VHH binders against a7h7h6. Designs and how they scored, part 4

Target 1, 199 residues: a7h7h6
Amino acid sequence: MPSPAPSGLAPGFLVAAPALGDPNFAGSLVLMAEHHGEGALGFVVNRPGPVTVAEVLASVDEDLRRAAEANGRAGAPVLVGGPVQPERLWILFRPGGIGADAEGAVPVGNGLSLGGSRELLEALVRAPRGDPFLLLLGYAGWAPMQVEREVAAGAWVPLELEGSDLVFDVPLEQRWETAVRRLGLEPGGFLVGGGGASA
Short names: E, the ipSAE of ESMFold2; O, the ipSAE of OpenDDE; V2, 0.75 times the mean of E and O plus 0.25 times the DockQ between their complexes.

## First folded at step 1 (VHH)

Design o02 (framework vhh_7ocj_1; at its last look DockQ between E and O 0.65; V2 from the best seeds 0.00; counts 0 for: pae O 5.6 > 2)
Fold by OpenDDE, look of step 2:
Structure o02 (fold): chain B 199 residues (1-199), chain A 122 residues (1-122)
Amino acid sequence: as target 1 above (199 residues)
Amino acid sequence: QVQLVESGGGLVQAGGSLRLSCAASGRTFSSYAMGWYRQAPGKQRELVAAISSGGSTRYGDFVKGRFTISRGNAKNTVYLQMNSLSVEDTAVYYCAAETWGYRLGSTDYDYWGQGTQVTVSS
């Protein structure tokens, strides 16, 4: 079954505002994959972790590590997706590739899909085209109405997901700033008050 | 936490059919993959069938087209239609669910049902 229709903040981005007090999310760009009455699921997409794709793959299957190395995919950092279940591996990728039909793959929207199966991982790592993918450890989770409250409080600024470029085409270190600029704000500092954002 | 409840198990004659149902309750994400595992006495638990949130399916080698996994109208419901059952299919069948991601080095599902007994008599 396909993912439910987009609702609320998903699919979309949350841009961390300066007012965000949680160190886990300071300066973060979060991809919102799911948002509904039972809560929300998201991934920080601009925080590199301490391990590389190669290192993670080696822990899964040495053959995958070798394949990634052969394809020039081994050197990329695995991202810290969030504080929840930091041992869990997630895969962000563009739909339409070899891994699109892999077990566990689900569309997020607007050129992004999410998965977490070994099958998907293998498909993407071994893909001759070298389709882009991100590996993330952990995720961000919100209880019911929590993310709404945080947005209302000015901790996050929602940004529509118009494409996967922020995830795959913008360098990690520039993703947050790029997102801020897309909001019409200045990365040097902005305030969010009364449900609005101002530079 | 997600709770899984199986139903539909029972006694059936060889060549017969059963339809297992699993309903997930509690807080869930729509991205959950669901599947069926079975464990016979003295044997290891093995995959019967799995279906992704997107509808992709996979089956154990022993299934050979006899079983079909499907999702219900409710997103958190999964069925296993078992046809042409044999004595070798006797086992406790477990419903399982997992989120989109997987734990490094683990192939286990995140959530398991209590299991339902399927007994196929000769």
Scores: ipSAE 0.022, ipTM 0.287, lowest interface PAE 5.6, mean pLDDT 84
Fold by ESMFold2-Fast, scan of step 1:
Structure o02 (fold): chain B 199 residues (1-199), chain A 122 residues (1-122)
Amino acid sequence: as target 1 above (199 residues)
Amino acid sequence: QVQLVESGGGLVQAGGSLRLSCAASGRTFSSYAMGWYRQAPGKQRELVAAISSGGSTRYGDFVKGRFTISRGNAKNTVYLQMNSLSVEDTAVYYCAAETWGYRLGSTDYDYWGQGTQVTVSS
């Protein structure tokens, strides 16, 4: 599992600019979990997939699906985290009852942790506290220096991780616009201006 | 991404003991859930023992009380202590690991070792 690496862009967000031509990432908000000399790794956190948490859990363990329903966790969408390894399930969660560095988890920072083990999935679904979590399929990856070049070219705008609300509390469909506003920009102006100066 | 290397197999007399080791290399940001399976000639592969990343253990019915799975100080190493061996324990023993980023639809571990032969003579 990618662990957070404090190297410029991680932990933090990348906000897709209109100049970004890649359809996998148009209008996306990416949580950057790792950024170092060997590359970068992140997750799109505003792209709902076609299946729910209950549907994914049913494919893992029917008892786990029942636990999610009992705990009110079943109806949330599983997100499309990125185009790399779309069959792999990742877990973002807000630590509380489950610790930030619990077994199978690594802290990302500012009330956010990342995991990907079946054991962690079961712990979170069955947790007495009902720690908020997001399930994601796939991830976003960048080769060495690639993300730095894309930021320099204006394809992505970095945003500091100011807490985990963009991941867990802001509605999915508003996350990109909310991130743009936190950059001091107006979403409409940003869209029309190609990431532009008129915002 | 992950390579599993098994060691410790060999020939042993009935009633004897063997200790198998399995070392995982590659991405190791956290410990792996790891297990031992075996397959005897003409038989299906069966669970011997498994250990979660948190240390919870699970055993196959025919080895419970005789075999013990444990994790090394570095959580990327797992051991299988095999006591009171019988001829029926003769098999190829496989190390398996479940890594981060759980693979949906898989009923098997993500990675498998090459196997190590255990032969118990009467």
Scores: ipSAE 0.110, ipTM 0.506, lowest interface PAE 3.1, mean pLDDT 81
Fold by ESMFold2, look of step 2:
Structure o02 (fold): chain B 199 residues (1-199), chain A 122 residues (1-122)
Amino acid sequence: as target 1 above (199 residues)
Amino acid sequence: QVQLVESGGGLVQAGGSLRLSCAASGRTFSSYAMGWYRQAPGKQRELVAAISSGGSTRYGDFVKGRFTISRGNAKNTVYLQMNSLSVEDTAVYYCAAETWGYRLGSTDYDYWGQGTQVTVSS
C-alpha cells in the first residue's frame, strides 16, 4: 500500500448475505485489504481449513514447525482465506513491536497488520512471546467494479473496521453473526439488498 | 501483469559507481517487495539487495556495504546505488518484485525484469 487507501471498502469487512449461494463465500466474513479502480483483495477470516499451523510450517521448514510447537503456536487451524492461489500463505497479526516494518507487511488499521514474507513468518513464529497471528491460505479477488456490483446487488454488506476483535478475539464460528449484529440485523433475517446495513 | 523496466546499466571502470533504476507498473492494489539480483556467466542468480514495502533492506554477503537499495517516493520505483565496483561485479542485474503474500515452497520472486548488463573493466 504505497498510496493512501481510497474512501471505499478497504480497510473494512464484507459480510456475506445469508442467501449468498457461492460455497466459497456462504456465511463468510471478509477482511478487505485493498479496494481501488483496478479491483479489490480480501481474506475470509472465519473459515478454518483442514490443516494446522504445524502442518503448513513443516512444508516450509521443519525448524519453523519445531519453533511453533516450542512456543505453543502450532495447534491452531490455518484459515481458508479464499479460493485464489491456495498455495499462497498470508499472515494476519496484531503488531506489538515485531514485524511492524517486516518484509511485505502493511497495516490494515486498528491493531491489524497483514504480511506475506518468509522473514515475517519466521519472526512471528520464533518469538516466544511475540505478537498474535493467524495464517491464511489463498485470498478473494475482485475484478474492476466487481465488488461494487456485488454490494449493489445485495450479496455483501460493508461493515467498518472498528478494531481487531472480530479477527483475534471473537471465535471463528461467531464472527459472521457478530458482524451481522453490529450492522443492526438479526442473523437469518438478513436479506439480499434489503438489509439495514448502514447502522 | 506487473511490468518491470530496468535502466542505468553499462560499462564502468573498476572503483567506479553506477546507479540502477527499476520502475514497476501494472497492478496498483498490490504491495511490492522488490529486489535486485545478478547473474554472471556460468553462475547461479544471486541476491544483491531487497527492500520491503515498509523500507526494510537486506543485502547479499558479497555487497560488504558497497551497495545501497532504496525505494522512490512514489513507491513504484527501486534503485540500486553501486559504489567501489570491481571486475567481479560484472553481471546481468535483474529487478524483481513479489506480490503480496508468501508463495509456499518458492524462493523466487513473482516478476522479473529483462535485466541490464553491468560491465566493470580493469
Scores: ipSAE 0.053, ipTM 0.480, lowest interface PAE 4.5, mean pLDDT 80
ESMFold2 (binder alone), look of step 2: mean pLDDT 80; pTM 0.822

Design o03 (framework vhh_7ocj_1)
Fold by ESMFold2-Fast, scan of step 1:
Structure o03 (fold): chain B 199 residues (1-199), chain A 121 residues (1-121)
Amino acid sequence: as target 1 above (199 residues)
Amino acid sequence: QVQLVESGGGLVQAGGSLRLSCAASGSIFSINAMGWYRQAPGKQRELVAAITSGGSTRYGDFVKGRFTISRGNAKNTVYLQMNSLSVEDTAVYYCAARLGSYWTPSEYDYWGQGTQVTVSS
């Protein structure tokens, strides 16, 4: 019989601490989608990539690109979700017109679902209600016990997932600061170096 | 909905090798982990090997060092390379897929029909 796996960090956020030395994660806000004995999986949700939603859609279906232009989605950046499999496309969305457990999707909780299928992408782009979604390339992965050790070492500060506004509504460049404030901390006080400090 | 199709089972002599394949279709991007379980006559079902979408692997104690789980080019395919087979490896091998549980890790949600592996002396 196997022992129960730890699962305390998902769903939730990891807020990068100033001491984190990995440039892939400096100043990042990570949405944790899975945490168990086999490891952890998450997505950086505040790092814009070099391509737009329109550019990704054009490579899939030109009609889909036109649909995104019509609904104002074309100019949004596709995010860099993490260093693992940087060519793999993921979809985070706020359920509404499209259900949280629609085909190709799994609920994360508190107004968030995750998927990656072309069918889901098409359904979200064509959704009559204009349900919010983000496209991400790559993900953040942790081996067994790795994320727990990094949290214990002070590299990450866990933050509870309370709604999906940090993912969809808060401007990209303010997401880390907003998360720090939700931890009950002031961003300037959390950062080191007085006045000139960065994450 | 996820459908799993196993292939590669059969009869092999002790000391030989066999490669099992499992292809998933349907809601493939919702799969967090895929794995292999086996059930021998008169025994309980046991974990053989598992691989997560993040690349972490787990193995049952009786197969460590002999079996290797890997993903194909398509993320929807997993392989089980079985080396140094013994009569005790004779069982029905089941492919299993798990949807991610974000509050509590869940056990495998989808199961294949199974493929017979028979190791002769």
Scores: ipSAE 0.000, ipTM 0.152, lowest interface PAE 13.7, mean pLDDT 78

Design o04 (framework vhh_7ocj_1; at its last look DockQ between E and O 0.59; V2 from the best seeds 0.00; counts 0 for: pae E 8.4 > 2)
Fold by OpenDDE, look of step 2:
Structure o04 (fold): chain B 199 residues (1-199), chain A 123 residues (1-123)
Amino acid sequence: as target 1 above (199 residues)
Amino acid sequence: QVQLVESGGGLVQAGGSLRLSCAASGFTFSSYYMGWYRQAPGKQRELVAAINSGGSTRYGDFVKGRFTISRGNAKNTVYLQMNSLSVEDTAVYYCAAKYTIESGSWTYKFDYWGQGTQVTVSS
């Protein structure tokens, strides 16, 4: 699991420029979890994956699936977090909730935590208040100085992480556009030069 | 959602050949199995052939070298070349995609199935 590294671009967002040619990241909003001399780690937070939360839960515990259904969460897609280890499940959630003390949870920063344990998932799914969470498969990775080069090339535009509202309170299909607007740009006119970004 | 589209089934005479195709969409995993299963009337579904993402293959005992599973050039496409078909090979053939999701000690298994394609071998 990524550890908190509040340096440089993390914690924060990267907004993919329209000209970004990498199909893994085209139109993506990436949550940067780590950024340091050894590279960077992030999660695409606006790309739906091929499976639903319900399907994940049902594969292990039907009771959890039912709980998610009762809370209206069953139909949500598991997101594609990135091309690296696409079979690895991540749980993104807000700290301070029922799952905050779950084993293996680590803070990302600015109101976000990351985990992966079944205990955490169960706690979140069964939470009376319906604490928000995202399930993600895989992550995005950058080699040393790679993300900096890509940002310099205009492939990504950094966006400050001001709370977790962009991740949890903005509909999936609107997250990128919302991020672009927060940059002071218009989605339809967003032109940032640069090459493709890869992870 | 993961979707499997099958094609290539039909009627063929004994001794003939068919080539089944399966294309998976919405499938983004790097480690997986794709395969073909068949189910004849009144019989259980059985493995015909499978290939993993690395190219390793396995076959049902009845295949005996008659069938070959292979990957296509397109991502997440598999073919089943069936030669020397016999009446006993008549069945609905299903494409399957299988993968596993892991989170620590936590494991989820997923199976996706195509709609099936009828293969009929006449004497």
Scores: ipSAE 0.492, ipTM 0.739, lowest interface PAE 0.9, mean pLDDT 89
Fold by ESMFold2, look of step 2:
Structure o04 (fold): chain B 199 residues (1-199), chain A 123 residues (1-123)
Amino acid sequence: as target 1 above (199 residues)
Amino acid sequence: QVQLVESGGGLVQAGGSLRLSCAASGFTFSSYYMGWYRQAPGKQRELVAAINSGGSTRYGDFVKGRFTISRGNAKNTVYLQMNSLSVEDTAVYYCAAKYTIESGSWTYKFDYWGQGTQVTVSS
């Protein structure tokens, strides 16, 4: 009675089931940016990483760090987006004007865009009422059919991307729990493939 | 919120051994270049041993096969086994984690350091 393996998981979220055993993904909420026959690509959006936004900005220009502090953007951690290319910095943002048509920015659906340029980062930081953004290091990758098998096996529960509030407005430590509740499931334990039961 | 906590230092007789540990938290440990550095009185800080994310190691010339660095990724810990210690090894030993971030045409290098642990070798 397991559901057929889904296709088209991007854009969307994967919510880690409590029994997911991989330390890279235990308790994670993953934003799916690509899903096709050659595999899938996503970003963990609830795991704090090794540096803060302030530290990244100070390495570029101390004035950028000060601007981020003035706009309340300096204290957030840079997130661990996944184990692949863990040194690669990505910018996830909700464009309201700045960077909406920036060269190299790619929409990922429902008010989210992905970029990586210095110019984009500086523009987002310097705008006093600018668009919200996250910085992420690395990404999660799945081989062909891998994410489909993991969903079918109950390791992940897909959640529709209905907006960007789960990524930008819900506090980091509450994102997984909030996603679970939006699925109609109980945080702290649930079974996939069996209705309503939890530990 | 990166933390590096050294342990295992102390007083030891010449010819003895110590095992230093550095417990790491707040970052993806397996991705970091990890190292031990030391600073003796009146000297500049110098590399003792380093291990990259792929497990390749490098040692300062003064080590002469006496020390071994290793990493336990499951425990987020880097180790330094020090054998055949001499008075010249007396120093504060620091754990360091180093990371490089790339974004488009940017390269950023970040260093994190522990508080250090004293190693004192008596004759």
Scores: ipSAE 0.012, ipTM 0.332, lowest interface PAE 8.4, mean pLDDT 81
Fold by ESMFold2-Fast, scan of step 1:
Structure o04 (fold): chain B 199 residues (1-199), chain A 123 residues (1-123)
Amino acid sequence: as target 1 above (199 residues)
Amino acid sequence: QVQLVESGGGLVQAGGSLRLSCAASGFTFSSYYMGWYRQAPGKQRELVAAINSGGSTRYGDFVKGRFTISRGNAKNTVYLQMNSLSVEDTAVYYCAAKYTIESGSWTYKFDYWGQGTQVTVSS
């Protein structure tokens, strides 16, 4: 029987602090999808990955790729979501025209949903409403109490999920800086101060 | 619109050398596994040499020490340097680009092949 799981960091963001020494997560912005007594799961949402959305869609159907190009979606990179199961595709989306539970998807919270099926990908591209989505390879995982300890040590700074614009609307290369500013910090000062503190 | 275009094949005497090139377009070249495969008439297509995105290489047993695969990510090109050629190396040589994504019960396979280039080694 599983114990009741505390949910403190999900849904939400973890902003990588300069003191974080792990190269897998340096300068990253992580969307936290689950946080409970058995651990935590999240996705790095600002790291471009090895293929484009167009390449994924073309592997399914050339007409699907063309539809995405017509809608301005095909040029986006598939992101590196984290080091766990780096070959596994995840679909993070904000349903407008399709339900949060459509095609086996599950709600993450604050209007965000998570899935992974080919059928979901097709539905998102073919939808009359151009619902935002992000494709991710792999995820970030934490053992029980591990993410809490890393936050307490200053490796990550939590940021509340007040909207999904950091996932879909803010340009990829600006997401970490934008998150730092939403913490009430200046990115340049945060980088310089954190670097000195870690030494 | 994915294209793999092989060049550098031809007729060569035993003991000679050839350099094959494969020019790639339409996909994120630097991320893909790149390979050279060959097929002689009446035989299965077999791996000659492969190079992953990180630059690690793998060779078929019959070409180790004689062939060298390399990649130029800036030029979107993969190369096969073939030295000490023998009549047994006569085949059509194919360039391949591969990438695989798992997604629950579905696998997205990116599996692109060139048209091939003929290599003929005379005694």
Scores: ipSAE 0.205, ipTM 0.611, lowest interface PAE 4.2, mean pLDDT 84
ESMFold2 (binder alone), look of step 2: mean pLDDT 80; pTM 0.815

Design o05 (framework vhh_7ocj_1)
Fold by ESMFold2-Fast, scan of step 1:
Parts: structure tokens; C-alpha cells; sequence
Structure o05 (fold): chain B 199 residues (1-199), chain A 122 residues (1-122)
């Protein structure tokens, strides 16, 4: 049952549409973690940043960096999550046990949880296999009613959160295209401003 | 003034079903997001399901496809239909209400019920 609920954008994705005026968000896929009367908060989940997980961990603890290397998790890029508070580190992860009870961790839904504590980071890195995780710097924020207006203007297309595969399993470079296809659209047609031209 | 009263908990065998109810009073129910949380021994409270004032829902991964949250605004009641119960679902289940859906840790909800015990036997 489709319903235009004002707080219905989280949990879910926003897919950047051709109508989006900011070139910095062209091709962005945003995971929406919160949407309520005070605004909205999300993370761009398809933009690699200039530093790796290993480089972030080295700033915390050399032992922790070594653990990440031993477990094959050191080489992944830290993502640019958005322009707000670009120095703030966030952790998106799929809880399988490790980190499920971590202080400050919040379920986003459908295989996704959000945290930011050093204790959570250490637990995820030190587990021999561990839960999949992404590190992000910064977030995308919207003032009250702002994201609703942007969606109504066609700048963003909402996509239901059907699982965490777009965040952890689909290759970074293919996440936007995969999300567009899940909307029932062809990425090439969408990019040239023909997203609604199915007739 | 504000009260949340849970009911429907109990002992059930694995594979069974339970329906939890939370009767709310002392606030305009239709303006609030309602949530169900659970807490098992040795764990922090975790979100089971939430329903926004507009009817949109959010579920924890461990229950998606098995549990359904719904609300009856005329009765000021939120429900949790629990199907295909497993031993891992054993916990105290708490009803919670908030004017906003923000960060959703246990400490961020405006109001909490006293909880109802759900025990699933093998």
C-alpha cells in the first residue's frame, strides 16, 4: 500500500535523480537513518573518501590496524557519508553477533545498524571473521520539512530498504545503478532526464 | 498522566505465536510513533519494531517476516503479532512512545511501559 507518509523515508534509500541541482550529489545513493519532525539524517553509501580503514585504525591503535590487516579489512576505503560534520566517524554494520549489544549502536533495519563508538570499532575489527562494516566520515542532514520538499520536487526518489545488500554486497561503483534498477528504471534513461518516459 | 500498559506475553512453545498489545493513555496517541523493544539477559534493549504516526514501519532484522507491528488509533493501542517464535525471542518486551523518531536508543523515547515477559520453550 503506497502512502506518502511525512516520516516514511527512514529506514530506506534516497536515489539521486536528474532533477537534483547539486552536482556533488549526482549519482548518490543515500541511506536514510532518521526522518521525523526535527529533520532527517542519512549517509551517502557510494562515495569513496581519500583514506582507508587501515589509516583510520592507525590513528587509534597500531594493534588494531594489524588486526584489520590480518582479517583482510584494512584496504577498504572510508566513505564520504555527507558534508555535515566531515570529521565525525560513523560505523554502518551488519550485526551477526559481534557489536549487536554495543553501547550507542542503533538498528536501522533490514540487516543494518549504526554506531560510532571506539568500543564497537574494536569489536568489529578484532573478531576473526567479524560482521561486515563500513566506516563513513560525515553525514547528510536535512532541516524540518526540507527532505520532503526535495522529494516532492523530484530531486530524490525513495527506495524501500529490502535488505543491507546495497550497503555491503553490491560493489560501491554499482550501488546507484542497482538502486535505479530496483525502482524499475534503466540507469542510462534515468541519467539523461528520461526517468519517467516508460511510454 | 502518561501510561503504557503491555499485555499478551507468556510461555509458548517454539514455532508458536503470540500477540502483544500496548494500551496507551494520557497523550494524543495518533501524534506519536510507537515502538516495541526487547531485552534478553545480558543484552541491551534492542528495537523489535516501530510504527510512525503516519503508519510507516521499521523492523529489526532478527524478526522481519515473522513479526508485524500495527496500530489502532481508535483504541489507542499498538500491537505486535509474533509468528514462528524461537527460543532466541525469549525476552522482556517493552512498549515505547515518542513524538519524534530520532536515534531510537532506549534513552531517547519519551515514555516506556513496564514490560511483558515472553518465554519460548524448546
Amino acid sequence: as target 1 above (199 residues)
Amino acid sequence: QVQLVESGGGLVQAGGSLRLSCAASGFTFSDYAMGWYRQAPGKQRELVAAIYSGGSTRYGDFVKGRFTISRGNAKNTVYLQMNSLSVEDTAVYYCAATRKYSWLTPGEYDYWGQGTQVTVSS
Scores: ipSAE 0.000, ipTM 0.099, lowest interface PAE 14.9, mean pLDDT 79

Design o06 (framework vhh_7ocj_1)
Fold by ESMFold2-Fast, scan of step 1:
Structure o06 (fold): chain B 199 residues (1-199), chain A 122 residues (1-122)
Amino acid sequence: as target 1 above (199 residues)
Amino acid sequence: QVQLVESGGGLVQAGGSLRLSCAASGFTFSSYWMGWYRQAPGKQRELVAAITSGGSTRYGDFVKGRFTISRGNAKNTVYLQMNSLSVEDTAVYYCAKGSTLPYFSGSEFDYWGQGTQVTVSS
């Protein structure tokens, strides 16, 4: 293989196509946080899980749970981020100053940061401004060359990360359809024959 | 400023029991994970048990069913009840302060005590 022009799928989104090779990812919108020669890592950002933010916080600190309730954050679902390490908690957040310096937090790009520490969680929950964040359990992982092969096979359609609205602002139930429309495609046509070319 | 002081170690016969205590100061104890690690001569340090601020616990595979971790927030103390001790449990036991949930990855514990020796003889 010749050395191609550098292109990466991170930061960006992968929009699940109707190829349906893996039921874990049917209808998924995946935020790609890493993509390099050693593989790729991302998060499904449109799959609500069985537990709420309040339930996760209750396992940390009762005062923190109460702070989340006071700030209107307690009822949000914790998302299923992917099938790898389903017990590992991740925090996707929009840095608004508080939490940006938290240990282990790293920028993903275009108004998104990623972390996984208790001090970050507390800073975000207690923030007076109410900076947006999502809690996710697990992640999506790809071996070297795997995600590239799946994209080439049409299982995923890449979408640029222009901002963080698909992660924080668009309702969960609409994120996949909204992403499909941003690709210039009609969701109904995309579901029927993968391009709207079918009768 | 963070201080962890372990106690309760000593010599015990195989099949016996010991209760370790860790007195904590210099931080808001009730808000943090606490844990116990151990290190035997010539071996790597390993997780024995951990307890969240809310009381949820996890254990290393070789101590499940025999050891119980608990905490007393009013006394700023974490405990390790060790039952059915065997010679293989001989190690220095370290109290650890953490700040992470069971579901977080990375640095789970950020401070360690000086350790207390546990010796199990047959």
Scores: ipSAE 0.000, ipTM 0.145, lowest interface PAE 10.8, mean pLDDT 79

Design o07 (framework vhh_7ocj_1)
Fold by ESMFold2-Fast, scan of step 1:
Structure o07 (fold): chain B 199 residues (1-199), chain A 122 residues (1-122)
Amino acid sequence: as target 1 above (199 residues)
Amino acid sequence: QVQLVESGGGLVQAGGSLRLSCAASGFTFSTYAMGWYRQAPGKQRELVAAISRGGSTRYGDFVKGRFTISRGNAKNTVYLQMNSLSVEDTAVYYCATDSHLYWETGKSFDYWGQGTQVTVSS
């Protein structure tokens, strides 16, 4: 099937605005991986879940858990990527050395790639000097025209994907605030003044 | 349960064309992303092209402008049209579906075909 429609929101971020009433997304920063005529798919990248990378790996393969611990990869939280298919594991990573040519991985843009294979997970975990990665459970999904309508209604503010620092380098708890500042806004002012229009 | 069966490989001279097909069964094809990978002797398998459920495509840098991936949901088939072939395109080509891990089961959902050999002579 041909690509259905021009995509304006992927790759990029959506920054949750005060107008957003959905508790699943309040205060969230979403990385948009797909946006087309059949909908959109993204990942919340600033919500830690209750389990760590080590705990996920232990349930898959104890050898991988030990490799992650040895290589300093074990302590990071697995993120809650969104409410859709909350049991599905995704791997968001910055390709470089090991992982750049991984099976099943697709580029998102600006140094970000997405995958989900065991081969990719193992390659990233076993590499002492490997690429940064995040594990996410679930994703954010939008029906056709839904995300466009939510943006038009002011629920989300698009932010251009300029590198991958908001995903891997900015501390998790600061990502929404940092994204708001990159929109040219002060976080406190954005939260308080979100419903008011400047003349 | 899931089966992916590749066809269309063969021997072709440099500058020629081949069309690969992958017939899928055992899953709801129209809801899955599909891809083509290749592996030359002594090398890791690399992504050649991928197509999402919605028809968005991605290509490896070495094949952009020469190869086209497409899908026929009515026939449960994904295709790879390969034009302007060079000797460096010589590899076994594999059809694959999207790769997912379910944490609760530790299960991999990577599904691969058996591969089809493409040989490009000078």
Scores: ipSAE 0.000, ipTM 0.162, lowest interface PAE 12.6, mean pLDDT 78

Design o08 (framework vhh_7ocj_1)
Fold by ESMFold2-Fast, scan of step 1:
Structure o08 (fold): chain B 199 residues (1-199), chain A 125 residues (1-125)
Amino acid sequence: as target 1 above (199 residues)
Amino acid sequence: QVQLVESGGGLVQAGGSLRLSCAASGFTFSSYAMGWYRQAPGKQRELVAAIYSGGSTRYGDFVKGRFTISRGNAKNTVYLQMNSLSVEDTAVYYCAAKSYGLAWDRLSSPEYDYWGQGTQVTVSS
């Protein structure tokens, strides 16, 4: 019944704590898509990358770039989802029908789905009243038992996924701060460890 | 670390059936698209079948209606049921895995993330 790596952290968020030493994840908010005996997989959802949706689509299909422009999606940043395979494009989306049955799409849970196929990308971009979506390059990965140890050490603070607003609706630059406040913490106090410099 | 191990190949007479299996380890199987490719002597490698984690499938034109791909996520295994085999199906069959992270590259691409060593299928007349 109980596994050595239970799925308790996915779907959910990990909020980077001051104890986290890895510069790839400092100040990050990670959406956890998978957590099981084989490890964990997630995406940093608050780190804008150097390219826009339009720039990525121009390299794929000029017709898709024009569709994104027509639907008001061209100027959105493509996020840096994590340090693993930084050239691979992932799609997080809210399944509202347009992308829900596309090939390669899998439910994450709580109003979120994950994909990476060209067919999904095209379906989402071409839909004038389609599902909101987020493009990410790369992902965050953890070996078996690794994320559990990092949480136990205080490097990450878990936050329950109650809806998808932190992924799609809250402005990127406010997502980490908003997540910290939802933990019942003050961002300034959290960053300094509650008064370590004063004590 | 990552391993794909094919089994179930062999010699069969025309009109017969074979079931290929591919046991996967070292990656998160349920999040990967799985496929079967084949390569006959003197020919390029071609798509036989692919299956996505959601259950949707793709087939090569020459095998539609005869072959069925399926997956067992709990067992980290993908299967290919081959019915009504003909001499033209003689080839080395390769198991392949591709992450869902590549939106620009479809599963029909010959460059998958991981490949098995292949298993020989020989159909005699």
Scores: ipSAE 0.018, ipTM 0.216, lowest interface PAE 6.0, mean pLDDT 79

